VH-VL binders against E3 SUMO-protein ligase nse2 (nse2). Designs and how they scored, part 31

Target 1, 250 residues: E3 SUMO-protein ligase nse2 (nse2), of Schizosaccharomyces pombe (q4pir3)
Amino acid sequence: MSEAQLKTSLEALSQNLLPGNQNHCSFDFQLKEIDDSIKQVIKCALVAAEIKNNECLDMLDSGIRELLDAKQRLLLMQQSVDTLANKTSENISDFENKSLLDIYTQIFKELIQEYEEKSDYGKYGTQGEYIEFKKTIWHEQNTDGSDFPSMKTFFNVMNTEEQEADEVMVYSATFDNRCPLTLQPIVHPILSTACNHFYEKDAILSLLNPTCVCPVVGCEARLQRSLLKEDEILERRLRRAQEISNLKEA
Below, E stands for the ipSAE of ESMFold2; O stands for the ipSAE of OpenDDE; V2 stands for 0.75 times the mean of E and O plus 0.25 times the DockQ between their complexes.

## First folded at step 19 (VH-VL; framework fv_ontamalimab)

Design r6 (from r1 with light chain Y39D; at its last look DockQ between E and O 0.34; V2 from the best seeds 0.00; counts 0 for: pae E 4.4 > 2)
Fold by ESMFold2, look of step 19:
Structure r6 (fold): chain C 250 residues (1-250), chain A 119 residues (1-119), chain B 112 residues (1-112)
Amino acid sequence: as target 1 above (250 residues)
Amino acid sequence: QVQLVQSGAEVKKPGASVKVSCKASGYTFDDYGIHWVRQAPGQGLEWMGWIDPYNGKTNYAQKVQGRVTMTADTSTSTAYMDLRSLRSDDTAVYYCAREGYRRYHMDVWGQGTTVTVSS
Amino acid sequence: DIVMTQTPLSLSVTPGQPASISCKSSQSLLHSDGKTYLDWYLQKPGQPPQLLIYEVSNRDSGVPDRFSGSGSGTDFTLKISRVEAEDVGIYYCMQDIQLPWTFGQGTKVEIK
């Protein structure tokens, strides 16, 4: 192979590795499968918490951690491909005499090593899926309305500026349990992924035609059916809270 | 894999009706709206309407209002478009398309169903 | 109805050369949420349309970066920096800000 042919081939390969190219390496299917598995783990955790099976809960905790590790590994593999594509696109001649596989492997090794050096709190305690997992279990086991503790309480870590930031993020992600359309407590919550507001499911779906503007004052988000997702876990939580309120009133 | 598979080609006479099916797979059917778009021979694309499979709510383009009915069967994950009182200018390829996942657009299209209206 | 007007309606391009397609709407496509709802589709021969660009300039997954969209208000442009054989087909702009959703007439792109 001539130098000109090699350079042309490297340029073509570099372009194929860039995001947006049809031949771009993507793990979207595997990432979707992991996300679906995480949702199943959380649903199983709700049941296991209801029947007070702590051994099952420990197994599910290990399982979701493994799924999050696998998810991160795939994301770092994708990042490594993107990094390689960018480096070869910028300085293709610097890589003509090198194995692209070896270069990719070194990039990935550095990224995965950084991840593996994180504490368990850094790996899992800051991840929304893991937080949801722990919140789901906590609320099912603590039906007296006790506040969900800081994520750091599930990992042996001292209070720090990091913990205070996490608590601010958790508290700022509160929801209004009244539907902005019906002005009544939400029974069947549905979430807008466009603006993170909740509604009574049938009320907001009746407003779509096929789109609508979010009814929350000051929100201009445009909604459509595919952006509205049910939250079965929140629905069960709201139902349980109403049951507790009814018992205390009696 | 998200997929929409439509029924096969139809040849109809003026005044007849046609019912095109659109079977969805690989996703939760009643979580996404379905749009219908048609394309007459040598012409551009024309939006016909939309259905929410969850509650059956529809919105039809004015040009086909009164002649079209869109339905959905959640038990079979299938959307239907019925066009009645066919005219020769209804000759077209009819597409179903799913609402975009988190992207505000039609992201998955069926393969199309050719409807030919001729005497 | 919002009228979408594309120019040119036909374009013959030498392989490897750039191409540019204009789309003009009869009214602004800017929504009160601050987004502009203009999409681009490609329909290859014998295939259904496929999304290329959404919200003016965002490439859909798997779309090569040689495709880029720009514009605002009522005037929009799709650019192909290097036309390849697989880019042959009819390109449509579409507005989805106001019902009925409407498409441009289409621009047929051929390799010269």
Scores: ipSAE 0.280, ipTM 0.705, lowest interface PAE 4.4, mean pLDDT 81
Fold by OpenDDE, look of step 19:
Structure r6 (fold): chain C 250 residues (1-250), chain A 119 residues (1-119), chain B 112 residues (1-112)
Amino acid sequence: as target 1 above (250 residues)
Amino acid sequence: QVQLVQSGAEVKKPGASVKVSCKASGYTFDDYGIHWVRQAPGQGLEWMGWIDPYNGKTNYAQKVQGRVTMTADTSTSTAYMDLRSLRSDDTAVYYCAREGYRRYHMDVWGQGTTVTVSS
Amino acid sequence: DIVMTQTPLSLSVTPGQPASISCKSSQSLLHSDGKTYLDWYLQKPGQPPQLLIYEVSNRDSGVPDRFSGSGSGTDFTLKISRVEAEDVGIYYCMQDIQLPWTFGQGTKVEIK
């Protein structure tokens, strides 16, 4: 196979190996659709929780998990293409008698298998969107000022030190009601869908530019307008958290 | 369909101001940044600046800093670029472009607005 | 400012033959997030620019598979495997890692 043929085939893979019937949709478009759907599920969950419709909550739980799986699959597909591209760029001679599709398929199979082998906690328990989903429901159901429990509680996971560390990290990112910029409790939150960090709206917007990076220490995610979303649910949660905090101090 | 439609051609004298509009349709206007790029006759592309339609935050290229104002009207889904103190070297086709979702590229472009500065 | 340098500035290609355009940046376009922020645009005659490739090698929706991008750090290449008449125009590389965003000079591709 000529270099030109390999490149053509690789490019074809990038466009044609998209999930579903939307073969002409970009990865970004699909991701956006999934993200929007996830947001809708969370909104619905709030309502369902308010009216104490457990059946609906269970359906929504299943729904968000499916969406997260779909999202992950899409990301792994993208990663597989990238991996293939990198390999072909490194040594094209290694592919002279190989089908790029076969190589892609192998890469993807390995990645998706790794994901599928994860526990439910591993798949969802550390995902920001799912955490948000659970928190939304929990806070609506628990108005007594109690703290949101460990995500492990929802997955019947035995406490391992390693898992605790990861969970604490996720929790610290999601439970800190303080803005990483202002270091004050957030009043008007805005969420980065790139890294799932949230900020005081005015604070982050004041810093926003096309080269802006998440101000959270250790986070390297670039921010842009399309990735920053106001979240009424988050705002409600933060208000509740603040109210609870105030009650504890009183 | 996602589309950006710009205002018509402008002829201005040196020292005058021009305001180009860019009307967006087919998507949520305030969810995407807008870039402005210009192209002088027979020349390459030059980035002019960026605006967040949601909050009005802007960033301008140094070359046009002080003379350009970018604004956005979310009620009409329209972005505006106002360039003041026009010079002959401001003669160009001006483009608005949408910043892509999750990507730092310009995925949708307006058709361009020709601005001619002549005495 | 990051300077983007394209070579060649003009290219005349026989239909069906491959074309290659180089783009070099004055500094690395690799971001700490692990992504490289280099895009390619095509401006066909009388039209606005259109996105071809983003982040070095990702084709935008609707872009034919004969277009491919490669490179890393400061050196990038756009390749057209088989040039077609519709590929005529000016190609621009653009960096978007740092403000101001900057374009290469453009490469004019013509058909022989």
Scores: ipSAE 0.793, ipTM 0.914, lowest interface PAE 0.7, mean pLDDT 86
ESMFold2 (binder alone), look of step 19: mean pLDDT 94; pTM 0.953

## First folded at step 20 (VH-VL; framework fv_ontamalimab)

Design u1 (from q4 with light chain S32R; at its last look DockQ between E and O 0.23; V2 from the best seeds 0.00; counts 0 for: pae E 2.8 > 2)
Fold by ESMFold2, look of step 20:
Structure u1 (fold): chain C 250 residues (1-250), chain A 119 residues (1-119), chain B 112 residues (1-112)
Amino acid sequence: as target 1 above (250 residues)
Amino acid sequence: QVQLVQSGAEVKKPGASVKVSCKASGYTFTDYGIHWVRQAPGQGLEWMGWIDPYNGKTNYAQKVQGRVTMTADTSTSTAYMDLRSLRSDDTAVYYCAREGYRRYTMDVWGQGTTVTVSS
Amino acid sequence: DIVMTQTPLSLSVTPGQPASISCKSSQSLLHRDGKTYLYWYLQKPGQPPQLLIYEVSNRDSGVPDRFSGSGSGTDFTLKISRVEAEDVGIYYCMQDIQLPWTFGQGTKVEIK
């Protein structure tokens, strides 16, 4: 292929990638199917809450989180296509010797990494569909007229410098991410699904015999091994935060 | 398919020992505690103890303290119960049971291992 | 040790008729977390025990609607609305709030 032919082909491809073009890549059908599935999960949650089937409610919670993750992944794929289209239409000569797939892959990797770095609260607690899911369950379980609590109560997020920020929880790399049992920064986090508190994995597992009460002051939850879930993504964030803290002290 | 498959029946003399195996499949072995429960002929169920397969921590019922050792081999996803100094009243069916999913105490049971202690 | 007392110890039931089993504990099964840790197991002939009911009233997955649990504190009941041939076996209540975990004596359900 001649340089002139390649340049013409890249210019045509750049035009085809623009939003609104008939050839533009779109995930509208898949996004609609995910939204419909989320609506079904919420309907099932109402029934599960009515019959007090907590195992089903936990599975539906995991399911809606997976659907929201899939939705976000598709949105970021679409954003990556749009970003590539803008870059190629602005300066096509910068891309004449490069694989468009490789460029797309790098754009998407950066976007998905940012999403994967969010806390569970940041991923799900701010999403209208997840809020509706929790409200639906809460109102069925709390018929005494109690007000629906803040969404952050369902996640018990780790402390940040802006502890009064009800609308947005911002993760901070400060020293305040401590295990309530060891009083040291958490290295290997494990989550209690009974009360949504985090611990140092080996510390809380050493306390089980075979059960224990959550060591957080004022928490009455009973813990057992099967109620504790590892959080590999939070572990990566905590490791990164510790690395940053070590660099500041150096 | 979550399963616990136990070793076969054993006949022992008083004073001997027995080691019952419990092989887990269909789930992450180290994420759930394993309980051991026995049932003497014509009698009810008796909890014997618990092990956390992740770190090997155990808790034994007072009645068998000092005579039982519970272990777990994570490479084979197998829990073991070793009962020593057998007596005729240790004749029973021995069950392993997995700690329940989130809210259950014991939800999946092995098929049972008959241990007969005869003089 | 928490003593779990079941009544009756034996039931003979005509197929299609209801059955009711009582379980009384020697002390409250209410935990400081607000939950009551009372379970029901069925041991069918030649089989290991299987979980029916957890936390007083919640049916395990796949357990038919004809099984229901109720009660509070120290007094609990398992009901079978219409006994079927497959329901034959020994029913145990169980607590796990205090070591050692203890079971009731069992209630043998038979078809007459």
Scores: ipSAE 0.427, ipTM 0.793, lowest interface PAE 2.8, mean pLDDT 82
Fold by OpenDDE, look of step 20:
Structure u1 (fold): chain C 250 residues (1-250), chain A 119 residues (1-119), chain B 112 residues (1-112)
Amino acid sequence: as target 1 above (250 residues)
Amino acid sequence: QVQLVQSGAEVKKPGASVKVSCKASGYTFTDYGIHWVRQAPGQGLEWMGWIDPYNGKTNYAQKVQGRVTMTADTSTSTAYMDLRSLRSDDTAVYYCAREGYRRYTMDVWGQGTTVTVSS
Amino acid sequence: DIVMTQTPLSLSVTPGQPASISCKSSQSLLHRDGKTYLYWYLQKPGQPPQLLIYEVSNRDSGVPDRFSGSGSGTDFTLKISRVEAEDVGIYYCMQDIQLPWTFGQGTKVEIK
């Protein structure tokens, strides 16, 4: 990140943290906007894939990567503020003769550098939104019921032993259309934004009291009503999966 | 704009019931839980319970268990809290609050409803 | 029930001076998902509570940077770097890791 970019980020942070600024400038608002944009990109990708517009798909791929970078930047900014706050609470003497802004800048610089040093696979290949993007396209292009390939296939992952980044439980390449609770094909899907697992809507909502742990084995995510969202794209995918399954049995 | 508007102040006798309404606007009513919190005069906040407007599922605090019923009318986007067998110690301001988006617990609150129980 | 204990219960602060409020929980608020489910609310006079901090240290939208939250496990602190007149009210810590959700007793912050 250039010094200019860092300065811009700090200015944005300062503006967002100023008292009286409209809710529109908050980290949460910005994150929401990015998430909405990502959803829109995925929707567009579905259409582009249907009409076999590869040029459009490439543009959308670039777009979602940019959005993910922007999202990550905001998250790191927030983390930097949190880290600064924690340090301030632990030892105020460490801040003698230093500007809080300088300390923040240093924290953020280190975090963003670490992110920038990641491979494309490290940045995007493990991100749920990007995986969803790729899956959406792949399933539109492959109607034979074949399994979604490894995300590594989409990235020139040179065999560098990059340490098995924590198996973000990449949703098993096998799009399991079954609900982990009912063990039946999902009719009305609902998605957890906490862990990106999806369920039969009525089943998971019946489990909330008012919170619950994700029922997927190995997932420790805490679920609540506001974290569960309906997803039209997911619903379409599940319907298609069911149709394919029915054709195979016929 | 997301807002919760509650019904007006109530004065009740001991043993009576009170029903407080909370009308939601500015969002999809069935997508978020509603919490109820009360505050006795000069006292702190007390969580009373939760309802999912989608399926009507509820969870009540033990202190009010058996006396409280929370309901939701999806057609009017209104949550209700019915408290029975009122006692003097039920005198409080009652708040409805929306379960927050993402990591938020209760992000939007009603203005509160004062319930006075007096003989 | 998880007991939330705030100290002090009242605080009188000169404008521009810092304030600090402690909140202790009887049990750890660390969830197995790695998150700590502690919140801070401010109730201004004649108003409903409003969220200030979620998950120990995250400021809610529109919350000034003079507010900061810290802590872990069972010990938490809310700090106001420079108290302003608009900061007058009662501050509550809250947990939602276990039912029932419970609040601290509240800390009344006044201006001298």
Scores: ipSAE 0.817, ipTM 0.932, lowest interface PAE 0.6, mean pLDDT 86
ESMFold2 (binder alone), look of step 20: mean pLDDT 91; pTM 0.903

Design u2 (from q4 with heavy chain N59K; at its last look DockQ between E and O 0.01; V2 from the best seeds 0.00; counts 0 for: pae E 12.8 > 2, placed apart)
Fold by ESMFold2, look of step 20:
Structure u2 (fold): chain C 250 residues (1-250), chain A 119 residues (1-119), chain B 112 residues (1-112)
Amino acid sequence: as target 1 above (250 residues)
Amino acid sequence: QVQLVQSGAEVKKPGASVKVSCKASGYTFTDYGIHWVRQAPGQGLEWMGWIDPYNGKTKYAQKVQGRVTMTADTSTSTAYMDLRSLRSDDTAVYYCAREGYRRYTMDVWGQGTTVTVSS
Amino acid sequence: DIVMTQTPLSLSVTPGQPASISCKSSQSLLHSDGKTYLYWYLQKPGQPPQLLIYEVSNRDSGVPDRFSGSGSGTDFTLKISRVEAEDVGIYYCMQDIQLPWTFGQGTKVEIK
């Protein structure tokens, strides 16, 4: 085989790897089977929740996580094929003396490592199918009017009080949207019921040891964790007010 | 630019369920809440609930608590309202509405989905 | 639940004449951020509701100057200085300070 013949063969192979080519590597059938299995797991979860079988619910939770891992692995394999195809079609001469399998393996290894380094929340807590799974179970078990909690509640994260009712508030007169500790616009507001001041949540929580004095000039209130309440309505509105300010500056 | 497009009219028998879709376009779906409001024939507006697509948090009106499930699919930018155990007094036009950007109100409404519950 | 009570429930007005709609809430609509969350919507025949007034008195974009809102605490008023044919429909007040968000019963405005 001449060098010219090899180059022609590599160019033909590169074209077969492009997305949309009928010879393109595809996992569509396997991905569909995984999606169907996830739907069945959610249906089983409803029944298991109705009969209050917690062991079955734990098994189903593990199962849907495994299905999501398998789905992500297949998507990254497909992405690696597509990435290789694009690289070879752009500059085939760079690849004439290299193993395409080795290049693919390196691309995939980097992508899968990035996924494997995610927290459980990052892997599953942000996925719509997993959210639907947890909502289905929770609604069956909570007919007393309780709201579905934050997805972070189901993972080991530090925001355990995010489920405060947004209907209860204590407020003095006016609100400054800047935190007295950070001097920046508040993103996650938290209210002191001892003195009716708002702070950036992480900032004031970092000062508690286990208490602190309110950082507002002239305020002498002592703060404890139990005196701090979150305000989700205000948080959403502060976020949107910041977006308005950013758009004015664009 | 910002638009909410709802699924088509439904006719159901008592005891059945209905799932109404609300597809969002022209904005970042996870940044704004979605409200559901219904209106029985010849009557006023009744708020049913709200979902935050960012974290899946929901709030439901007590009148429909236990019969309604609101979900959001971020991959398709679509919110869903599933109402179960339908009764004749659930006959209404069902609207989705986005919680407002820039003015903090329900600023964009879907076209409405008529649900008729009849034997 | 916060009850929103509108008065009157129906108005027939001669074109060019003023109209006034009252809305009373069972609790204060003042939020901890210092704003009052009272809104007015108009539902024209065959259409979804559309925002007229937000936060008591602010007109939404494109709303004519003949619409004005006022009030505080628990008592609010929407005024139309000169009713026109395009103003027919059902007007609702609404609060979003406390769950569930609630609307008034509606005030139907017609031309006579």
Scores: ipSAE 0.000, ipTM 0.388, lowest interface PAE 12.8, mean pLDDT 78
Fold by OpenDDE, look of step 20:
Parts: C-alpha cells; structure tokens; sequence
Structure u2 (fold): chain C 250 residues (1-250), chain A 119 residues (1-119), chain B 112 residues (1-112)
C-alpha cells in the first residue's frame, strides 16, 4: 500500500470512528458539546442542591461521570489516531500486511483499558470539571464558611499510597475569595478557562496586551480575553463567602 | 449567527484619514476582543492591533503606532479603526476579526473593507 | 519580530494528490504553558481568511480531516492528504506568542 493510500485510509478511519456518525463533526466539536453539557450539569446541580433534592443530585453525579467518560474516550480515540499516524509516518513497511483498523483498534484498546482500570478517584477525583461540580454542591449545602474538603473524602479511597496522580491541579482546598492581583475580596469575578483560576474582572483584563500569563504563583497558563469568562456560579459562591465572612466579623 | 459586518470601500488621498467600522452581532460584544488585520494588494496578512471592547484597551503594531486608533462602541456593538496620515502603502483590504473562543485566535472575520490611497 | 517563512510560495497540485506546506519561525513558538502557538489560515479567493489549524495540529470546527498540522519548536508543516478544488487559495501560518503577531508570506495552492 502506498503512503498516499495509507493516509487516505487513515482519514477514512478517523471519520468512521467518530462517535454518533455525525459525518462532519471533528473531535473538537464533539468535545465542545460535552463540555457544554458538563456546564449544564453543574448549573443543574446548583439548583438541585438549593432545593435539597438528593435524588436529582445523584442523577447529576452519574451524568457528569458519564460525560467525563465520554470525553476521555474521545480524547483517547484522538490519541489513537495520532499514534497510528505517527507510526505510519515512521515505518510504512510495517503496515503492508496489516489492517490500519486493526492497528488502531489495538492502540485504542490498550489506552481505554488503562483508563478503565483506574479507580473512580483516578477517573473523576482529579478532573477539574468534577471538582467544580462537587464544590458547587458543597458550598450550596454548607453555608457555614467551612472549607471544601479533600476530594478523597468523596471517594472510598483506600489508602493505596501509590497513585500520586501527578497532575493533581492542586485546587487549593481553601476557597480564597481574594484576587491574586488586588489581594482584595473579589467583587466581580472572572474565570480563566485555561487554568480555572479566577480574578477580579477589571484587574485581570487590565493585564491583557492582548495576552498575559496567569498571575497566580506557579501557574504558567496563557490568558486571553476569550478565555476569561464570567461565571454566575462562581459569583454566587463568592458573594456567599463574603456574607459569611461579614457575619463572623460582626 | 455570529457575524462581523464592515463598512464599505473607501478612496482617500494621501495625508487623509479613514475610519472603518465593524459591526458585531450574534454574541456579547464585550466578551471578546477584536483584531484588525490588513492585506495589501497581492501581499500577505499584517496584524495591525487589538482592542478589548469591554474596557477599550488597545495594543497596536509598531508599524502603525501613532497613526491608528481603535475604538469600540458598546451601545452599537461596533468596533472602529481610524487610520491617519494615509500613505500609498496603506492601500489594502482591512479586516476585523473576533478573538476566538478557547484556543482560537481569530474565528470570525468581517468581509473586509478596501481602502485605496491615491493621489 | 518573529519572522515566519513559508515554503513553497506557490504550489500546483493535481486533484486527489497530497500537498505539503512548510512554515519556519525565527524563534520557538513553544510557550511556558506547554502549548505551541502556531496557526494555519486559508484564504479562499475573494474571501477573508479562515482558521484551519490551531496550536500546530488541532483542526478547527468544520475543517476536513484531510488537513493535518504537525511540527514543533520552529518547524511546522501543513499537509493536505487529498487536495480538492475547494482547497484552492492562499495558506498562511501565523504566530501569536509574541507581539506583533506575524504571518508567513502565504502559499498559493492551485489546481492543475
């Protein structure tokens, strides 16, 4: 099989392997849809928590986990295609008597198996979206100003020492309502979708030229206007935190 | 639908000024930056500058620094690019573009405005 | 300024054949956040540019799978696996890691 034929076959494979046979949707489009759905789940969770509907919260918890699994599956599919493409480019002769689909399937199988072998904490406990989901519920249910507990508390994490999940975005357990720039309580919050840090809106926007690095110490995320979004949930949380703080001082 | 609609073609003399408008629709105007890019006839693309419609903050390319002013009217969701002291080499198609969501830099473009500078 | 250099400047391709465009930057486009801020645009005749690829290898929404981007650091490539008539236009690489944002010279792709 010629290199051109292999590339064509790979493209055909990538199109056919897209979930939902949506003929013209890129992986990126699908991922966006999932992300939007996750956002909706979080919004619904806020409402469910407010009205103390535990049944609904359980359904939403199941829902967001399913969405995260779907997201991960898509990412692994994309990675599998990329891996296949790289292998094809490196040594075409290795593919002369092999089905690209078979090779893809094997790559994907290995990757998805690795994911499936993860604990629930490994799958969800370190995911920013899930953390946000849990935080949203927690803060709605706990109005005493208590700190958000460790994510491990939500999972029957047997003390298995080993899974130092490296990329634990240290979501500081302490919801700091202060802006890292102004060092004052945030009045108008804006959230970075790049790193999930939030700031006083005017302060962070004043740093853009038209981009900047996240001002949070240790964060190297590149920010731009389109990555900074107002979040109603975040705003509500910050307001509540401020109210609680004021009550404690009174 | 997100769209940017630019003003019509302009013919100017050297030394004159031109103001190009870019009307945004289909999204919250103040939530996205606007970029300006120009293209001389038969030439490539040249970034001119950026504006944040929310606070009016701007950044200009050095090449046009001092001659260009970018503004945004939030009430009409319209961005403006004013270029002064026009020269023949300013003859180009001028584009406004919305700063894209997430990883996109410029996702939606205006149709372009042709500015011709001739004696 | 970061100089973006494209090669070739023009390419005539038979329909169904592959095409490859190179883009080289005078400086690394790798950011401290681990992302590489290289983009590919297509400008079809009489139209504004449209985004094809962001961050080296990610296709924008609606971009066909026949388009692929690769590279790292200062060397980048856009590939079209099978060129179609609708792919005619001028392709530009762009960087936004440093001001001013700069484009390559453009590569004109035509059909034979």
Amino acid sequence: as target 1 above (250 residues)
Amino acid sequence: QVQLVQSGAEVKKPGASVKVSCKASGYTFTDYGIHWVRQAPGQGLEWMGWIDPYNGKTKYAQKVQGRVTMTADTSTSTAYMDLRSLRSDDTAVYYCAREGYRRYTMDVWGQGTTVTVSS
Amino acid sequence: DIVMTQTPLSLSVTPGQPASISCKSSQSLLHSDGKTYLYWYLQKPGQPPQLLIYEVSNRDSGVPDRFSGSGSGTDFTLKISRVEAEDVGIYYCMQDIQLPWTFGQGTKVEIK
Scores: ipSAE 0.787, ipTM 0.923, lowest interface PAE 0.6, mean pLDDT 86
ESMFold2 (binder alone), look of step 20: mean pLDDT 91; pTM 0.912

